# Designs tried in a protein design chat: VHH binders against p49116. Part 297

Target 1, 238 residues: p49116
Amino acid sequence: EGPLLSDTHVTFKLTMPSPMPEYLNVHYICESASRLLFLSMHWARSIPAFQALGQDCNTSLVRACWNELFTLGLAQCAQVMSLSTILAAIVNHLQNSIQEDKLSGDRIKQVMEHIWKLQEFCNSMAKLDIDGYEYAYLKAIVLFSPDHPGLTSTSQIEKFQEKAQMELQDYVQKTYSEDTYRLARILVRLPALRLMSSNITEELFFTGLIGNVSIDSIIPYILKMETAEYNGQITGAS
Short names: E, the ipSAE of ESMFold2; O, the ipSAE of OpenDDE; V2, 0.75 times the mean of E and O plus 0.25 times the DockQ between their complexes.

## First folded at step 20 (VHH)

Design pb27 (framework vhh_ozoralizumab_d1)
Fold by ESMFold2-Fast, scan of step 20:
Structure pb27 (fold): chain B 238 residues (1-238), chain A 119 residues (1-119)
Amino acid sequence: as target 1 above (238 residues)
Amino acid sequence: EVQLVESGGGLVQPGGSLRLSCAASGFRFEDYGMYWVRQAPGKGLEWVSYISWDSKYTLYPDSVKGRFTISRDNAKNTLYLQMNSLRPEDTAVYYCATHWYGSSPEDSRGQGTLVTVSS
């Protein structure tokens, strides 16, 4: 059988709005995060195994794991995004919200703890010098998680997750042959992704939530995005 | 500082069409995705449409898909919403926005443009 991921699934190029504002603001942060979210969902949609599971399963999987995919994307693109600068701006905004009594102390504590966990995760990945192939397979492992509540086709999903794990092992063993324990060091980082709240991620990066709109609720629409790549047609551009 | 000025609203009969415009300033319009959101009387804000900075991606919720078309002219710093087959349920104040959830900060958002669909 062919590999789960092709070389096209290793490329993960985030294009940032440019230039970064001298004083960071909510719409720059939201635009940057939205581009990463779109890129992450576009990446998932492009995997033949993912497509083979069907629309309903695809929606359920991404709704369950978007935060894990997004966080892996933040780590992978931390330098391109100047993520440390974005997080510093969020912290500054949060401190101002405390002074204006806009948020409860308990909520602010939860958000600050989330930022700390995120920084620690990104720092750990950077120290391990995770490459593009490793990120692609880590994303595939979290995408094809059969253990989320309410999923159907769990046997097929588990098969794809196992294939991702096997292909990651083969890659690391061949590419980093001198580092016997590299795979173990990489895999023990993954459980931390499950400890990060998707609600807090929304609050940090997608400020401007209005009414009942949430990332979870818009995922079906993102997965149905109109593009020439998915429609098999030339649209708009004459 | 982001400034957004909506126009083009009005009274229209069910089944009619209307074209909304949004003039943007105070930021690099060509680098940011844009949204249309609406607020019906007594309701919260509802996301209506999205277009990426390069016009490559457009998104519509099922409530407007096939009836509304979002577009942009980066040379003019202008966002458009073409609304066809209008329904009484489309009656709302329409706002353009720079954020993923379809809102700009309160101080950067205009009054919006009122669309009234009635028989």
Scores: ipSAE 0.470, ipTM 0.714, lowest interface PAE 1.8, mean pLDDT 84

Design pb28 (framework vhh_ozoralizumab_d1)
Fold by ESMFold2-Fast, scan of step 20:
Structure pb28 (fold): chain B 238 residues (1-238), chain A 119 residues (1-119)
Amino acid sequence: as target 1 above (238 residues)
Amino acid sequence: EVQLVESGGGLVQPGGSLRLSCAASGFRFEDYGMYWVRQAPGKGLEWVSYISWDSKYTLYPDSVKGRFTISRDNAKNTLYLQMNSLRPEDTAVYYCATHWRGSSPEDSRGQGTLVTVSS
């Protein structure tokens, strides 16, 4: 059949709230993160292979991998978001929570370790100079993961993941022909995504988003939302 | 300080319609997503709708999808909720909300507007 992803699926443009406040606050951080989450969900919905799996499978896949997609999005959009500045503001916010005795020492340690892991992941992707096409296929590999617990009818998911892997390989071998081991260096970054807690991501980036409702519980509604256009594009031809 | 002022509630018969409004101030309304939430007598808070800053994304729970429509006018710093085909179970105090949280969980919500669906 045709390729898994088209040019429309490679384009991934995040629009930030403007202007950035002089002192970052929870409202700005949550709005920025929400925009990235919605862009990521819209990206997944626009893939014909994803649509072909049906609504129940689609929901289960995204509920299982939203944190991995979101983290890849953070790495891809780190400069646009000024992610290092946001993480510094989150750390300062956590210090206030500590002083108010709202978090245990064990929880603080878990959160700080998560921030360190996130920084290391983003730094590794930046050092590899991952391009937009590579990010699109890494997100597709993560999305079409057949190995999440509770999934039924995994054969189609596995076929789409293998297709994503093959198209990534073809792209890298043609575009970076002099770098024989580039693909291997890229792929070994992916297992780290599964070690990052979705609960900690939610606490850091989505404090106050839709009350007490978890990201996992709102994903079915995001996937059902209507959109006539792809990937949040408003810039015209690029 | 974020300030939200809801209006438009009232008594309506089952099957009727109401349009709620929320006047927002104290932040750059045009840059932030907005929510409607409700609290029925003796129950907890239930989110009713979400709209993104640019109106590209709207979300509804199944309980109101197809009956309620959220919209915004960024030039007027105003959020709206059009409620059609109202049911007795829609009876609640409706609050305009932002994902900004102040010193208490209630700081991001206004005073609310009461909607009563009854004969």
Scores: ipSAE 0.587, ipTM 0.784, lowest interface PAE 1.4, mean pLDDT 84

Design pb29 (framework vhh_ozoralizumab_d1)
Fold by ESMFold2-Fast, scan of step 20:
Structure pb29 (fold): chain B 238 residues (1-238), chain A 119 residues (1-119)
Amino acid sequence: as target 1 above (238 residues)
Amino acid sequence: EVQLVESGGGLVQPGGSLRLSCAASGFRFEDYGMYWVRQAPGKGLEWVSYISWDSKYTLYPDSVKGRFTISRDNAKNTLYLQMNSLRPEDTAVYYCATHWKGSSPEDSRGQGTLVTVSS
């Protein structure tokens, strides 16, 4: 019955393709996004509580929340990714598409609204100076959401979410003892994640997806990824 | 210009093995994830395998898991697919790809290499 997360779950280090090309292209953006997606999935599957729920429940949880996890990862890794530069390049391509009449104005408006929501979220998290421990627990709160339709073991999922909330509270109260309202300011950011469309995230960051397969369709295979770190963890050799 | 050149295909008996190679140029191979995809005659593209830039992560669909192994040599800018226990349903043109590519063999990848599994 130890803590929900260990120090290994706080470490979240994205390695970017290097160097960033002078002119951004789909190849660089998709590679960067894929690295973050794989890192996020590996992070989730490495949690003992997550493993204990079983493969079918794990798949259902991640299918429901991958966009929220990915967006938290974008915020956490925004500086490493130079996310503002990537978003500026995407906006430039959208503006060129308007001028060339390649996309409907309604669709472009939806995509631009999504980009504004994403920028607002990332700026809010940066302004709050969210640390690695806080990000780890926010990701755990999002991952262990019991309210998605079709879930089994919802009482156990809720218990893990409550444990994540309690451990976050303990951490914030001890580490930021002089800031009485910090936890409240952090938690009120989370509902915004559910307002962002996973379909638009796929269009922005995962263009040219394999065989027109959606991210939610490949999640079972991503969760089955072979890795020495994960195998070492299962055998107790990490 | 991204260039990918597949090789190693051929005719093989059921239960046999083949190793496919993909020589990459025109980009920093060591920085990008790589895919194998295949297309059987009259069918769409089917994803076969993925390997991350650092070989840390590999993915396989159930249809090939345990039989196929993806690997890479970043010093040689070369991607490999070791195919064991081949079945007639593995008959296809095999393509290597980088980034998440679309639904046609004509998308910016190599010419492919034909694998035929037949008695």
Scores: ipSAE 0.583, ipTM 0.789, lowest interface PAE 1.5, mean pLDDT 85

Design pb3 (framework vhh_ozoralizumab_d1)
Fold by ESMFold2-Fast, scan of step 20:
Structure pb3 (fold): chain B 238 residues (1-238), chain A 119 residues (1-119)
Amino acid sequence: as target 1 above (238 residues)
Amino acid sequence: EVQLVESGGGLVQPGGSLRLSCAASGFRFEDYGMYWVRQAPGKGLEWVSYISWDSKYTLYPDSVKGRFTISRDNAKNTLYLQMNSLRPEDTAVYYCATHWLGSSPMDSRGQGTLVTVSS
């Protein structure tokens, strides 16, 4: 009967590899992205409601929404990641690939469109000055999406999503009482996440994966990590 | 720039143990997650283990979980894989990697060390 998320679930601390290299490379970008992905997956695992869905259901849920969680994480951690610098480096690499005729024009167009959508999303979130509590509940709303194909326990997932929406509303009403339409402005940003291709996200940020292994195939292993170690990282516990 | 040198492979009987080492140089080892991957004869690359930069998180596929242990010594820039209860199907060239796929031109993977499990 308690809140869906506790204060420990609001804390989201990304530690970057240091120092940032003078010339960005795939190694640095992939490590940075992998840290954010692991942090995001471990954040999801720490939620009691998520655990209550059972292993098969929660794995299917994260497989369906990891790209949305990751993108929210990129927006939330844009400053600590120097995301604009990373995206500029990716664009520079793509422009060099065009010059060398290494990639098809159609593929490059798809990737550039994705980068534009990502920049627009992150800019909109920055403009709204979304706080840590709001990010935590937006991630919860995305995580507990009952409308992905093939999900079981959809009524329970919907109840958790509704609880997340209600708790976000209560927070915004209390904290930003002067801004009557803030919640509406925040929530209308979420549909854009579903327009972003997970395959293109993988190409941009996770080019260092071994073999034919996709993020989708790795998710079950990440979710099997022990809760104590996971909680220590996401909450900043000593 | 990035250089990874594996060692510790060899011939071992089923049920035996081996400890692999990977000496890393040319990058800030302490800042990067590390992987062990393997390639059995005639097969593709298979992910074997992962360890985070700070050793807080380790990942194993079901095929090796409970038998293999990944560890690292950041002071020595060295990655380890302790392999116990070895099976014939563990026969492969084992690679140390900074990325799961490696990166072009594949500099993120080492030279490999051969492990043969046979009676």
Scores: ipSAE 0.538, ipTM 0.767, lowest interface PAE 1.6, mean pLDDT 84

Design pb30 (framework vhh_ozoralizumab_d1)
Fold by ESMFold2-Fast, scan of step 20:
Order: sequence, then C-alpha cells, then structure tokens
Structure pb30 (fold): chain B 238 residues (1-238), chain A 119 residues (1-119)
Amino acid sequence: as target 1 above (238 residues)
Amino acid sequence: EVQLVESGGGLVQPGGSLRLSCAASGFRFEDYGMYWVRQAPGKGLEWVSYISWDSKYTLYPDSVKGRFTISRDNAKNTLYLQMNSLRPEDTAVYYCATHWPGSSPEDSRGQGTLVTVSS
C-alpha cells in the first residue's frame, strides 16, 4: 500500500558528547555507542510495519539483529563519531594489555580481527558513498530478516524485507541511473555484518553500559519505553 | 578528577520512601548517562537504574521497576533516585556512577549513601 519507510525514517541524526576528550576513555566510548544503539532501536520501533508485527516479534527481531543495525550505524555515523580515532584508542589499550599479560593472546587476536573487519566494512561503505536513503533501506533489510532462529510470523517478515529490497532497487535505479551495478555492490556488503561477533562489539563499545548485562537483555526494556514524543523526535513529527 | 557525592540515605520502615541525591563534578555531567548501583552487605554490585544524558531513556531491572524513579537536573549537575515502597531487600549502600564499576581502572566511586529498610 504505502512505502515501507517515510522520509522521516531516513533522518538519522547522532548527537555526540562534546568536546571529545584529549585521551579517549571507556566512558566517552560507551556514551557514544549507547547513543547510537538507542537511536538505532528507536528508529526501528518507529516503523509502522515493525509495530504491526507485535511486541514479541519486535523483541525477537531486534535481539537477533541489533549488532548488524549498530554496525550499519557506525558506518553511517563514522565521521560524526570520529570512529577511526575511537578504534585507534581501543587498539592502543589492547596492545598495553598484551604487554601486561592481563589478557590472553588468543582473545586479543579475536578482538583485533573484529576491529579489522569493522574498519574494512566502514571503509567499503565510505568508498561506495552510501547515502541516507540507502542506509535506511539497508537497515530495514537487516531488521526484517526472516531467517533468524526462533522467529514467528516469518512470512510477514519476509514480505517486509522484500518490500524494503524493492524500494531500495527503485531508489537506486532512479537516483544513480548511470551506475547499473551499484545495487549489487551495496547488497553484497550485507553478509559481512553477520560475521561480526555481538559479544566482541559489547566488549569494545559497551563495557560501561550495564556491566555484565548483555545488550540482548536490555532490548525489551528499551522497546517498552514510552515512545509517543520520542518517536515524534526520530520521525520528525514533533 | 571525577567526583560523585551521594546523600539522602537513612533508616526507613518497610513501605517507606527516600530520595537519594548525587552531586557530580569534574566532568561535563550534561553529556553523560548516569547510573545508580547498590551493594548489599556481603553481596556484589547490583544495577538499580540508568538515565540517558537527555533524560529520554530510563531503564530499571524488574526488582525496582514501578517503585524507583531516576531523574536528573543538568543545570545543577545532580542525579536523583526516588525510592518508594521500600523493602528489606533494598537495604544496601547506594552509589551513583558514570559507568559500571570495574569497566575502567580509574572508576573510583564515592563513599555511597547507606539505606537500611527495617521494622
């Protein structure tokens, strides 16, 4: 019937703590990451198709894909966040941990490989010059993934994903008409998101958020928050 | 240097209420989310509540949801916890924090404020 996403769903404005400290610390990194996570989750909950699936399905979908949404958000907001500076600070901390034998070499290797994958993903998206509409639809494709274990209403989720794919195709074809292979180049980036470990993302960005409580565990609380005015802020309807 | 000074604790009967305050200094309070955490005698630290920098998000575990309310006044650099319908199991030293304790080598917290719920 109408489009899956309205123009207001394309708006994705991250406000950073300011100024950035001279030496990055876990508090600044966690605060920055938490703002992006909350923005991403409220973006998802503002979509009428998402709301139509019901609370239990909404919770299951976001639990399954929050790391993919978060990583897309990191790529989209990389300049605003000075993400390269944050990742460099994390690498420096890990190298100091090796020297002090506080962390196993195998664990540090896993984390460094994750950082490399994240940098590669963000660099590939930057080189493609992905715009705000493209990011919105990529996030929708990831959100409406019917193939996560334990989901109900998978036929409806698949239909919303297909609608997102069709609307992205129409947008790219009209906006980037001279680049016949752009859509293919964009879509082949998505599988890399599922290779990113959510546990490592939590260790890098969320050590200070709620301690030993996983992001997965707090998602239902965020999705159940009073949303009338906050959804209005995200969708542009003040 | 980050300084956090908690106050407002005391002895109350079950079903009573207390309002805790935390005076913050040494950082841009208005830019950071804030936590209340507690430690009961002989127990580990337990998360009590969270509030975002702009007060748009508040999070509570089931143990306190509906009874406790976190709030902040960014102009005064002050964090609050309104505690209603207090129970004996709420007895603990309450700390405010900018992070979960142990997430940073420099996570010095204040002395806390003692809340004792007893008949």
Scores: ipSAE 0.601, ipTM 0.777, lowest interface PAE 1.2, mean pLDDT 85

Design pb31 (framework vhh_ozoralizumab_d1; at its last look DockQ between E and O 0.50; V2 from the best seeds 0.00; counts 0 for: pae E 2.1 > 2)
Fold by ESMFold2-Fast, scan of step 20:
Structure pb31 (fold): chain B 238 residues (1-238), chain A 119 residues (1-119)
Amino acid sequence: as target 1 above (238 residues)
Amino acid sequence: EVQLVESGGGLVQPGGSLRLSCAASGFRFEDYGMYWVRQAPGKGLEWVSYISWDSKYTLYPDSVKGRFTISRDNAKNTLYLQMNSLRPEDTAVYYCATHWEGSSPEDSRGQGTLVTVSS
């Protein structure tokens, strides 16, 4: 029975390509995003509760929630990534390309709305000063979501989600004892993650991915990838 | 400007082995993930392997898993693909690549190296 997450699961260290180019390009953005995606998948696969669900269930779970995990990772690593600079470059590129027909204009509007939702989410998390422990448990809550269509073993997933929620509550109440409503303010931010389109996230961050493979199709390979270290260890650098 | 030069291809019998190399320049090789992709005659591009910048993560589709091994030497700006237990269906031009921008993968891959697996 121990805690759902160990101290190693709170550590979430993103290593960026260096240096950041003077003019941002798809290659740099895709590399940065891919590192965060791989770190997020490795984080999830290292959780004993996640492994206990079995390969079919854990693959379905990650395919359903990867965009939520990725977006939480963007918020957590926003400073390391200089995310505001990346988003500004994407916005500038979109504005410079507005000469397309009405259908392209409708798509640009959807993409801009997605960027605004992402900025709002990241700003709200920054304003709340979400710490590493809180991010780890928020990621666990979205990972162990029993309500995605088509999932099996939903009772086990729900129990792990409830355990994540209880451990987050215990942490917040102990660490931020003077802020009675902090947990509520944090949790009401989570529904916004499901309003952000995974297809638009792919277009913004993974355009440089080789083979025209969708993130959905590559997830099984990422979860089975060979790593320099495994057995519950999460590291992005040595 | 990204420059990639593949080598090591040739004619080999089924069950044989080949080692491909890719010499990279024009970008910070040590900071970017690398891919091997192939194109069989009359077919589209097929992803073959991926390696992260630090060699920590490698990915393979089921068609080559257990037979091919991707590796890199960041000090030499060189990518490798060790191909074992080669099959006739592995016959293709093999390209190294570091990204795929828009619909033009040609902008981010080299000229390729031909691998022919036949008797």
Scores: ipSAE 0.684, ipTM 0.840, lowest interface PAE 1.1, mean pLDDT 86
Fold by ESMFold2, look of step 22:
Structure pb31 (fold): chain B 238 residues (1-238), chain A 119 residues (1-119)
Amino acid sequence: as target 1 above (238 residues)
Amino acid sequence: EVQLVESGGGLVQPGGSLRLSCAASGFRFEDYGMYWVRQAPGKGLEWVSYISWDSKYTLYPDSVKGRFTISRDNAKNTLYLQMNSLRPEDTAVYYCATHWEGSSPEDSRGQGTLVTVSS
């Protein structure tokens, strides 16, 4: 049995293309987002509880929650990504599309509302000073959501989610003992994630993936991706 | 100006091998993930491989997994695709690519190299 997550699941370091371009372009934004997506998927598939559910369940689970995991990743990495700058560049690009009459007014309103909700979510998480342990357990709670339609093994998924909730509770109470309501403030942020549109996230961050491949379609292959790790040496420290 | 130039295509018999190369210029190749895609006659684009900027992650669809190997040499700005156990259904124009700007499938992609697998 044991704890749901280990110390290896707390580390979540995003490496950005360097240097940041003077003027942001779709290549930089898509690469940055892809790195976050792969980091998030690598994180999920490294969890022993996730591995225990089997491939079909894994694929169904990630298809249901990838946008929530990605959005938590955006919030966690907002400073290192300079997310506010990226979103500003997207807004400027969108405004040029309006001026050239390339997008419908309803679509533009929908996209702008999504950007505002994303900014508000990230700001609320920053104001709470959510730490790496808390993010790891929040991601686990989101990943092991048993109430998505079509899932098998829902009782086991529910038990894993309850375990993540219990371990988050224990961590918060031990680490933030004088903040009685911290856990409640953290958990009330999660419903906003379910309201985020995966379709718009793809439009904002994953424009024009090759061959009309959507994130939903590529998830089985991402979960089977071949990975390499450094051989336990820190070489050429930068 | 991003430029991608594919080479190494040709005619091979079923079961044969071929190694494709893609020379990249006009961007910092070492900072971006790269793709191989293909287009069979009369069909749309099909993704056949991905490699991350640092080679840490490689992805393959089931149709080529175990037969194709993607690699890169960041010092030479070159992407490779080793194709083994080739089949007639692998016949296509092969392109290397980076991310698109959300327009034509020809954006941020090379001109292609033809691979023909037949007896």
Scores: ipSAE 0.532, ipTM 0.794, lowest interface PAE 2.1, mean pLDDT 84
Fold by OpenDDE, second read of step 21:
Structure pb31 (fold): chain B 238 residues (1-238), chain A 119 residues (1-119)
Amino acid sequence: as target 1 above (238 residues)
Amino acid sequence: EVQLVESGGGLVQPGGSLRLSCAASGFRFEDYGMYWVRQAPGKGLEWVSYISWDSKYTLYPDSVKGRFTISRDNAKNTLYLQMNSLRPEDTAVYYCATHWEGSSPEDSRGQGTLVTVSS
């Protein structure tokens, strides 16, 4: 009955390893990406509507859209992450250490194009100067996408998506009343997210995450991750 | 120059408990999530726990959830794994690990410590 998102869902603060090393290694990149991924999934978990869909549906939704959520997170956190530097480092690693004998020319092209698309998307979002509320609603729209195959409760998911869209519209009208077409400009960026391969994203940012475990396979566990408070209760540690 | 040294393994009866430790050096331990993985004889590597850099979050597969507890002391650069209610299928070499560094996964884990659960 209430709003889909509250002010608590607007906060999206990524903490990076500090200080940033002079040379960005794969370890740093993977840690940074993992933090963003976990933050994104934790964000989703915090939404009452998301909780209401049940664990199975939630897992299916996140499996379907984690790449899009992650990408939006990259865009939102691009400055704090120094995303351009990270992407440059990824390119360097690919070119100098890995790709000479392990990847086909076609695969290299695909990966490079993917990096380009990521960069362009994030740049486009920066140019639009998307604020925290807008990002929250965009992430909600992406999260509650009913058009993924194999989903249950699609009607409810659609309702949540519509609610996200309406709230975004209301927010934009209120906050950016002088910019009549801002909503359209923002929403038109969403299709670019679905042009990006989750497999390539995983390869670039999550190589070796928890060994050889895929993001797809780990998502159910991430959604069930325990907090430090819970651990303290179990171990008796404060 | 990541170095990880696991300890605490040994022989234990089913239902018993062990506590593993991992001493970390050569990197900013407090900035990175850490993992425990294990390799049983004839099997591949299996992750058994994860803890975030700030210990805010932990992850467990269903196979060990409720039995294993991962923790860390950043001041001591040490990772822990409390293993309770051990089962024969938990028999493996246990490694602490960081994220893989490209093609050199060996740099992201230690030598391992053997845990044998047997009656």
Scores: ipSAE 0.597, ipTM 0.823, lowest interface PAE 1.0, mean pLDDT 90
ESMFold2 (binder alone), look of step 22: mean pLDDT 81; pTM 0.827
OpenDDE, look of step 22: ipSAE 0.442; ipTM 0.768

